VH-VL binders against E3 SUMO-protein ligase pli1 (pli1). Designs and how they scored, part 10

Target 1, 154 residues: E3 SUMO-protein ligase pli1 (pli1), of Schizosaccharomyces pombe (o94451r108to261)
Amino acid sequence: YSRPFAPVVHSRIRFRKSPFYDILEQFNAPFVVPACVGTRNTISFSFHVTPPALSKLLNDPKQYRVYLFSTPSETIGFGNCLMEFPTPQMELRINNQVAHANYRRLKGKPGTTNPADITDLVSKYAGPPGNNVVIYYMNSTKSYSVVVCFVKVY

## First folded at step 22 (VH-VL)

Design d4 (from z1 with light chain S58K)
Fold by ESMFold2 at other seeds, look of step 22:
Structure d4 (fold): chain C 154 residues (1-154), chain A 121 residues (1-121), chain B 113 residues (1-113)
Amino acid sequence: as target 1 above (154 residues)
Amino acid sequence: EVQLVQSGAEVKKPGESLRISCKGSGYTFTNYWMHWVRQATGQGLEWMGNINPDSGSTNFDEKFKNRVTITADKSTSTAYMELSSLRSEDTAVYYCARELYEDSYGTFDSWGQGTTVTVSS
Amino acid sequence: EIVLTQSPATLSLSPGERATLSCKSSQSVLYSYNNKNYLTWYQQKPGQAPRLLIYWAKTRESGVPSRFSGSGSGTDFTFTISSLEAEDAATYYCQQYYWYPYTFGQGTKVEIK
């Protein structure tokens, strides 16, 4: 008797390069937002800003930001992942505060969605309790993988 | 090829000031924090401070913050470190060092050749 | 301030031997939430600038020979040269980058007999 091989697990999502920012660090393992059709769902997870990232963020908050990214789970094994939220019918909360982001995607134009800039909602302290992410959503036809990243913006 | 080229050796008297330049090439100068680290003869390495060359933001070790000034000139891709009120214990080799851009930033992947500064009466 | 203490001060070994260097931190440099240690190892040969070898305590920088490795967590770290070569004669420094000010260990000098 032997156990089957574990599925391939991707610890990092590689997004298509953007002229507007560089991704410097991913703070969490990709978190799955399951598909849900004809119903609503809620997911939550936590992330922590690392001490070196916090130092840069506090020094230069115009240049360093914290962005939440999402991409269809099926694509994370391939490079050049495109930014896409699970559904326009969603609400994102960071530390119990509503994040303001455009969840819409232009019809026929994948990759037109910007990641959510959640910087102003993130705890400016590296220790406990960290940062809580809650996504309320409905009618997502696909499973999505979500990461929070440290970025430098231009 | 990433290169950090520092200004040449200096001999100073106590009470004078020094100014060391560090020119970066082969990379996007404004993306990488620049650090200054010194090493007295036969001694270990001592972090002095850093700068974000894009914004001009700086951090200093408390031991130096009243004597050290760190600046950067984006147009020439050059960082500068100035140390005032020199003492004999400031005799050291002074290095500039470039911080990694991604993931493990806070580590230094490129170093200047060092600038030997002798403070003697 | 996080103080790093290295031992031994000097290590004299023959080619092919295993070199083991210790770095102990006065405070943990492990960020438990990502399980990474903010500790770096540098090599410095006489008359030269330091060279980055290992970051995150265990991750080898590109172009660094596989005989160099790092281990440990929290406050206790080890740097190993699995089979010492003549060119490895140098002083080795650990550095923490958890919080400012960044600090270095005082160094371990590795000599080849």
Scores: ipSAE 0.771, ipTM 0.891, lowest interface PAE 1.1, mean pLDDT 90
Fold by ESMFold2 at other seeds, look of step 23:
Structure d4 (fold): chain C 154 residues (1-154), chain A 121 residues (1-121), chain B 113 residues (1-113)
Amino acid sequence: as target 1 above (154 residues)
Amino acid sequence: EVQLVQSGAEVKKPGESLRISCKGSGYTFTNYWMHWVRQATGQGLEWMGNINPDSGSTNFDEKFKNRVTITADKSTSTAYMELSSLRSEDTAVYYCARELYEDSYGTFDSWGQGTTVTVSS
Amino acid sequence: EIVLTQSPATLSLSPGERATLSCKSSQSVLYSYNNKNYLTWYQQKPGQAPRLLIYWAKTRESGVPSRFSGSGSGTDFTFTISSLEAEDAATYYCQQYYWYPYTFGQGTKVEIK
């Protein structure tokens, strides 16, 4: 029997430059949040902060932050991606704690949605088990890809 | 063009203090951690410490912590390293080195020309 | 402190020969969760500052000739010059950047016969 060929999976998402931060490192392979119309869905994945990033984060936690980004999966590989959450009807949890972020899109202003600053919820411990991400959501009309990145904020 | 230009060679006596400057140009000085690495004549490289020039945060190898001070002046894009209570064993070439900004940070992609310091009686 | 031990101390070879340098780490510099080794190789010629050649154990810095390569993982690393040229006479250092303090190997001096 033959295997079907797999679709191309991009390992890195390139986001449009922001005047408010620089992306220094992506911690995880993009995780797909499937479309979910008329029902609820839950996804989860893990990420780990790298040793050099952890050192910087512990030294300068006001400057170095951990942000969660999302973009429509369909836009990956076709230039710079825009920050966009799957739906305003979502809850993000990091290590079982609710992240407080604005999931709404600004009307008529694509690319103005802020990534979620999850820094205060990320474990700053050198050992396992890393960090767990859970997204509860409904009414996402598109598939989205999610990454957690290390950033320096201005 | 990224450049790190260090202050000139010095001759010191034991017990004195050493202060070396390192001026960065051709890049955003405050984005890159600056490191200090020394090399005694005919010997290997020895990491001394670093600074985040934006925040002033520092890290030191414990063997130097009580004798070394690392500072940065954002307005002049200049980092400084001071080593006190000099000994003859401190005779070395002292380098500043810039850390990569993204991905593989902790590696040094640009180095100063080195400052030769001789500590003799 | 992570100790890096390089061997041999000196390597004397003719042009066109393959140079093989070892760097052994006292503890792993592999972060298993991203599968990256936090190890760098530098070249230093007399009277000059070190030059970055390879980071993440295997990734060549821009502008570094393809005859320079790195391999290995965890605690055992190798740096190779596939076909030695006269200009490659230098001392080569490995460096770890997994944890502070950052540390260097003691160096391997490559000489041209």
Scores: ipSAE 0.739, ipTM 0.881, lowest interface PAE 1.3, mean pLDDT 90

## First folded at step 23 (VH-VL)

Design c2 (from d4 with light chain N35D)
Fold by ESMFold2, fold request of step 24:
Structure c2 (fold): chain C 154 residues (1-154), chain A 121 residues (1-121), chain B 113 residues (1-113)
Amino acid sequence: as target 1 above (154 residues)
Amino acid sequence: EVQLVQSGAEVKKPGESLRISCKGSGYTFTNYWMHWVRQATGQGLEWMGNINPDSGSTNFDEKFKNRVTITADKSTSTAYMELSSLRSEDTAVYYCARELYEDSYGTFDSWGQGTTVTVSS
Amino acid sequence: EIVLTQSPATLSLSPGERATLSCKSSQSVLYSYNDKNYLTWYQQKPGQAPRLLIYWAKTRESGVPSRFSGSGSGTDFTFTISSLEAEDAATYYCQQYYWYPYTFGQGTKVEIK
């Protein structure tokens, strides 16, 4: 009667299929970016590129890429998640270098936002200390879950 | 439905070259790395090398020095392995094997039927 | 190169018995940051190509009977057939795929008495 259902959190987020890439591996458990209205917030987390993925990346860096994805946290248990950044008012840094992506979405066209291609900022070493992700943001009305994935582009 | 079909058995003399084909069907050939693994009679498995059929990138076990060449033809969905300067110790069954596409790359989920090669004077 | 050593060389058992096979790696194949071991088990019957059974040391490939299982971590791995069936007579190989060159154990031959 009284208790709302908690969202189901899965180890892998299932994004809607893209004609431009295949997601081959997810490197981190979904990291929550909390809602933040009228103030600024900063989150950070780390991920590591696995040894077999690193081998592929070093062999064929035009075909294998590392993408950062984001989707509203409330949707991640249901599949067909849409790529959406928390807010246009954000900055993404990978290993203290600014990543450049289009954080805006086309109004009325969900699923048109591209993930951030962070490949050139990622450490080409599988050991410590890994890769640090920092997101500075404001005015996100929802909570978002963020994952870094290994992809093959076509 | 995934199939890897290899060329037939061969008998070779020492010093000759060997060229084995492996035709993939029932899947997108260019998405999967192809590997070559051999097995001498009564012996274990030995990894030789691989190829990304889309880019042509290859990796080899140093044991084969410059004796092994691995290529792929995207238009025919066929990979090739060539081994030169054959010796009697190269007598083996040669397999092609397809690597998993996602998550646990480096494991082989489909294998060719094997090509028996005998190197005899 | 990472050397894999399997034991015993041959295991002769009756149907219904438990088979336990060992694979030891000269270097760790555990990637601590994802807690995955890059080790695979194959089955090979005479005259046939190998068949993938288990990857990541303990994850069963789809369609593989549940009597097959894997365990262990780092350098020491075990493959188990819980109740041996006549069709399980084969040679079993472990393989590491942590880095090139990929290497296999020398195999354990399982025979049915």
Scores: ipSAE 0.736, ipTM 0.876, lowest interface PAE 1.3, mean pLDDT 90
Fold by ESMFold2 at other seeds, fold request of step 24:
Structure c2 (fold): chain C 154 residues (1-154), chain A 121 residues (1-121), chain B 113 residues (1-113)
Amino acid sequence: as target 1 above (154 residues)
Amino acid sequence: EVQLVQSGAEVKKPGESLRISCKGSGYTFTNYWMHWVRQATGQGLEWMGNINPDSGSTNFDEKFKNRVTITADKSTSTAYMELSSLRSEDTAVYYCARELYEDSYGTFDSWGQGTTVTVSS
Amino acid sequence: EIVLTQSPATLSLSPGERATLSCKSSQSVLYSYNDKNYLTWYQQKPGQAPRLLIYWAKTRESGVPSRFSGSGSGTDFTFTISSLEAEDAATYYCQQYYWYPYTFGQGTKVEIK
């Protein structure tokens, strides 16, 4: 499990291949969303769209998208990870705007396993490079790792 | 095997237009941006512009903006570059180049064989 | 636009020697948030198309011999051939891909004595 003389922290999450998109780039080191039962928790982090990715996004915004992914932290590094949000009892904000993912946090629907498309919240924020992510959540029984990726959709 | 095959050498007169084709094979043509780069004899490389073959979106160096047209045909996996109002300084070898798909976009991992174009009176 | 200046213009060396090529950028091509430099090195032999050697300033493309390496950050970059072989005689170009228009250095010609 633990590697001698090397950090154990993984910088890249490998997700199961999808017929609906290709992951082209991961913008942030995986950010841990700790388990939280019976209390409310808030986490925040930033990510930055790279200059070449931004050029593609501006050229073809229907084809190139920015997706937020989540997977149980325990599965990272042991094969292809599946998309899973920590809890339906969460709110995702990108640059202080509530993300479309609120409809995707509903339990028991097939859509709850899809990554969140946050592109319109990134592309509409006119400030300097950088995007703020805030997650308000409760009743997550596991620790999750969150990454924001650049994708091409079909 | 990834291959980019360009159309053959051309001799042109000043004021004419040129049109070079670049056929991609061995990969998913629509996933990769295609670039055009030229090189005058004994000189360095000069980026001209690119195209997303799936959407048709293009970008150009400002110095070519009104003279260059870049298109792509998805059904034949072929990109085209047209340069109008030719001058003697347009004499060069013209290359097509494929952009890397993931992570390090803007890097060219495959190049065509080059098309020699001579513009002389 | 971002101007890349290579030096020397020509480098003439014997087989087995270390070749060191410089590429200087008029503006930083480092994106500090991911710590990546958007700079690429190509090799071009006479009558041939360029060949990709190095991207992100330091990452070798698949199939590129380990004697080729890149280093540097921001505005100052170095390309090294650790032990020069006769087949390495070529012109080497740096290229930036931070933003449009993409630009190339003017090249460094490496000759074998």
Scores: ipSAE 0.733, ipTM 0.880, lowest interface PAE 1.2, mean pLDDT 87
Fold by ESMFold2 at other seeds, look of step 23:
Structure c2 (fold): chain C 154 residues (1-154), chain A 121 residues (1-121), chain B 113 residues (1-113)
Amino acid sequence: as target 1 above (154 residues)
Amino acid sequence: EVQLVQSGAEVKKPGESLRISCKGSGYTFTNYWMHWVRQATGQGLEWMGNINPDSGSTNFDEKFKNRVTITADKSTSTAYMELSSLRSEDTAVYYCARELYEDSYGTFDSWGQGTTVTVSS
Amino acid sequence: EIVLTQSPATLSLSPGERATLSCKSSQSVLYSYNDKNYLTWYQQKPGQAPRLLIYWAKTRESGVPSRFSGSGSGTDFTFTISSLEAEDAATYYCQQYYWYPYTFGQGTKVEIK
């Protein structure tokens, strides 16, 4: 048989620190959203809230939130990643409900995009069926990696 | 250095109440849940309950929920545990313990020195 | 309530020997979607507070010597000291943190002959 070399992959994404929240746990391995120019694309994946995270979320839903993060795949492993969405021409659905987030990037201000707060759309049960994420998008010139994280907000 | 410093040893009579303080230093007090765990002489560890010092939210083992009160004072970085209607069976060393902040929260990475409480007639 | 049962109650061994401690859970503490077991091991020396050694059943805390290890999954867990040292004389506790109330095993006392 043949053993092709695999490039290094990262199971976690390290984001730049924010004064507004701390990332406590990443629920999924980074999921790739491929580049897509001149056409539309759809991707989907699942994540599950862990039992200890669920306990904190139910105790203090104002302080503990579930955020969806995105960063260009090419930047992972080269220092702290900045939050940015693939394209302003996208729709995010969590468990078949539209999430409302600002996907627009501010010109000349990298890392000013907020992650999507999807807490109110996330299942409040551990175990099956988990949470389904669907991203519909157009005109992303780069490949992006997406993770859903448990956060504490200030 | 993370440090949890508890109030001193106490001798109590049955029916009295106990109040133990636990002052946290060397970390952001409001970020970490604080837990109370006791250990009778020659016995194992028994979880009593916890508090989110930022919100004041608490959880208790059912065995204690009507006798235990857990509070926190953010301004002094101090958690408190009160146990009422003391019995001789409440004789134990009482610990405060801080849980991990990320990933494996629910495990305790720092413990107070313990407060020895003796309840005797 | 998840009950943790440890065995043996006492283990008396010589320096350099391997210590093997068991912790059995009345319910699974494995979350299959991340393959993590919510099971922790502590060491407690006489007159001292417990010390965190291992979390997620197998992950060693920073600064914990490599002779300490954990294994197992679901309901059956093992804690191993590969080569006992005199300073390892202590009582060892498992703890679950899957659901409230958090619970501990009753402990295994390790003595050095």
Scores: ipSAE 0.722, ipTM 0.875, lowest interface PAE 1.3, mean pLDDT 90
Fold by ESMFold2, fold request of step 24:
Structure c2 (fold): chain C 154 residues (1-154), chain A 121 residues (1-121), chain B 113 residues (1-113)
Amino acid sequence: as target 1 above (154 residues)
Amino acid sequence: EVQLVQSGAEVKKPGESLRISCKGSGYTFTNYWMHWVRQATGQGLEWMGNINPDSGSTNFDEKFKNRVTITADKSTSTAYMELSSLRSEDTAVYYCARELYEDSYGTFDSWGQGTTVTVSS
Amino acid sequence: EIVLTQSPATLSLSPGERATLSCKSSQSVLYSYNDKNYLTWYQQKPGQAPRLLIYWAKTRESGVPSRFSGSGSGTDFTFTISSLEAEDAATYYCQQYYWYPYTFGQGTKVEIK
């Protein structure tokens, strides 16, 4: 009999459908942002916009956008995930520029948090060097998974 | 469910123009790019161009420069391709094709029945 | 412009035989960052519009029989019908969708003896 291989997880995250946009493509394997209670942490990863997505983005930049999504890692695989940032005490940078998003959660209204629209910070070339994501955060009580997606907005 | 219905066959003379319609049904017309592909008798498929029916944005193969116009009418869910200054080599079957909406967009998951155009001399 | 060259021009085979079709691209259609090839295979039967079979070079469209498969990467691609059936008599085209203009191979005609 053979020894087991460590599993390779390349799961797509399925978010609850939104009346404001459709998710067309996920650009990266989900990146884990570990819980961080009482301390500060910094996480970084990269992603690349695919050539067909870039063509659509350049044709119609009002309709096609690049959004950063986040959801508690524990919810993946148990139905449609809700958009939620790790903590209000965070800063998101794309290619060393601050992204502006509302990281706060609304009490009693789960899943009302908007993803971050990072389109204007993303490289408009399909080739290298790609795009760098840095998250500075503090006091996240859960582990989160982060993906960057291509979307069509209504 | 999804259907693309094209206008009927045409016989044209050199120098004339043609206009082919493609009506989409069974889906949200404005969500899908529409493409035009032609096939001359005994030859392969040739991409001509496309349109985003929501924005009106278009792309064309340079081979058809200044001869092809692609438009769409949201209210009737109909795309149009016009080809001017017709030549005998424009004799072909013309197809409209719907682009896949997500993930592998750039592939065509539904095609019209084709419109046969004969440019007679 | 990315040129796709298919071979052979024609295959004449008996039912149950394996059909192997080649498509070669003048430049790579592999996006190395996601390991996907932007290459599609279509089937066109006489008097009909093309039918999508395979996208991303290897991924079978829903409802396409398992005897159809695609393989290869970069510039060299293969389409295989593992056990040919009479209904598979058609012309098969590869298409790239890496960038505009989209282009097709010239086709391989599969005939049943």
Scores: ipSAE 0.742, ipTM 0.880, lowest interface PAE 1.2, mean pLDDT 90

Design c2 (from d4 with light chain N35D)
Fold by ESMFold2, look of step 23:
Structure c2 (fold): chain C 154 residues (1-154), chain A 121 residues (1-121), chain B 113 residues (1-113)
Amino acid sequence: as target 1 above (154 residues)
Amino acid sequence: EVQLVQSGAEVKKPGESLRISCKGSGYTFTNYWMHWVRQATGQGLEWMGNINPDSGSTNFDEKFKNRVTITADKSTSTAYMELSSLRSEDTAVYYCARELYEDSYGTFDSWGQGTTVTVSS
Amino acid sequence: EIVLTQSPATLSLSPGERATLSCKSSQSVLYSYNDKNYLTWYQQKPGQAPRLLIYWAKTRESGVPSRFSGSGSGTDFTFTISSLEAEDAATYYCQQYYWYPYTFGQGTKVEIK
């Protein structure tokens, strides 16, 4: 009798490089958005902008942004992760305000979804209460891992 | 390789102004905040201020705010620090330093060779 | 402004001895939400610019020998050289990067006897 191999746990997600932005810092450990076949689900978590990142945001808000990324949980150990949301019908709220992003893949082309720019919804204070993320979704056949990152935009 | 090359040593009189250049090479100049730090003889390090070379945004220690100007020229990958109304206590080695790009930004991973400035009458 | 106070001012030791340097901050530099201390240690040899050794109080920069380590949290920090080598003779500075203005400790000079 033996125990099956336990998968590795990753604290960081390496996304495929983009010509449009650089990821400078990840604010949260990957948060799991479970599959929910034939049903609806709601998840929530919190993140905090760090004091050095806040200084850069306040100085140059056009260049420094806060993006929410998502990728299938099974891929996070392999690097070059592709941006993909759980379903196109999801709703994302940051601090109880709806984020407006395109969650849809282009027809037949995985990895064509942009991360959500949530900068204008994020608290501009270091410390309490931080930022609350709520995702409403349904009919996701896979589990997804979500991170909020500090980015520099070109 | 990453290099920060500063302008040469200077001797100044009280009341004059000082302008030091710092040319960055071997990296994308506009991605990294540039900082200025000075060190008087036999003394510790003193942060003066910084610049985002892409936007021109700056921050300064209050003790220098009315006397220091920090600029950057993207076309030559060069940052400049100017200190006006010099006093003898401004005698120091002046360093430019490059801030880390990711994660632990606010820490300096590359430094210029330093510019020795003497202010005496 | 956050004041960093280092002790001792000078530390004179023989090769192979343990060097222990203190840095005390007037305000906490710990961001409790990520458990990181925004404190850095530099080494400066005579006639040279400072060299980054440790950031986040405890994380060694790439290429820094394992005999160098950092510990502490909040306001009290320690830098240790576990077995002193001749090339470690230098002045060591702590720096905080929690808030502007960034500040440095006054330095601890480590001498080899």
Scores: ipSAE 0.753, ipTM 0.886, lowest interface PAE 1.2, mean pLDDT 90
Fold by ESMFold2 at other seeds, fold request of step 24:
Structure c2 (fold): chain C 154 residues (1-154), chain A 121 residues (1-121), chain B 113 residues (1-113)
Amino acid sequence: as target 1 above (154 residues)
Amino acid sequence: EVQLVQSGAEVKKPGESLRISCKGSGYTFTNYWMHWVRQATGQGLEWMGNINPDSGSTNFDEKFKNRVTITADKSTSTAYMELSSLRSEDTAVYYCARELYEDSYGTFDSWGQGTTVTVSS
Amino acid sequence: EIVLTQSPATLSLSPGERATLSCKSSQSVLYSYNDKNYLTWYQQKPGQAPRLLIYWAKTRESGVPSRFSGSGSGTDFTFTISSLEAEDAATYYCQQYYWYPYTFGQGTKVEIK
């Protein structure tokens, strides 16, 4: 069963600037992860690394990375978005491999969650079939929007 | 206020080498790939190669690979292109060009003024 | 190597006329997943460095007049000057940036009669 690809027309999410990386390109239209109160849910979508981004990634993999970002959907358009995952009880898989990231926000410190570095799990080809993202999650009280971005790290 | 300032015109003899500098100002030099493009008189533009000034990584068009060296000096914000074993067909204007940082990488938004190189027999 | 072929070589027109320039690529430069064509148009006036006009085949760079436009997809691209002005006398180049080596068309010279 093939999962839907992200729409061709994209809306770029503006995240708060980080001293540790610059966001260079967003690969997918924001994908909504619905609220899921009192139960479990699974979502999936795909993204593709563009040919010029892939060239940079292959040249300098220490400097160029692929990060997965998440932010509450309702905050988009009201200033720079903060990095926040739906719930600490989630699992992220990229191309059927578990991504290891810290999904918890520090108590009382919004914007302390790092995006997930998924670079080592991403296909080294720009063409089909692309990259599959699966999120297993539970008890998310809000809807979230998820994007995968090309970044340069400092 | 982004500027790319190249070294001056040169007249060379066949078999010699040339070295052209390109000093960037008004931006973070190490964030932007620098490219070298030449243009022979009455001809079009020809991509020669590039450098990531931060890492030193380079790519070259195969036709120049054995003769061209591209380097960058972070401390002076200056890129260099060296072309060895010059021939009369290397007579051209040589440009440095800065690649866009976001989204449309590979497009050149700033160019040096060009360096005219004449290789006379 | 992706070869770009421009036509015509020279285009002589009067002020106010429409200029239509072609660029054909030996391979597609369309990335279907984002619907972007990795093709750029430059203007080069005599004695000057090239100036970026259009990227992604259709997107005007900031400060570029609206009379300049790009169209096409895949392998066939068109650059149009809707109402030619005297300062538009220049050579126009297409460039692909899909894969290395980056390549340029041979140029189309636009002359004002």
Scores: ipSAE 0.724, ipTM 0.874, lowest interface PAE 1.4, mean pLDDT 90

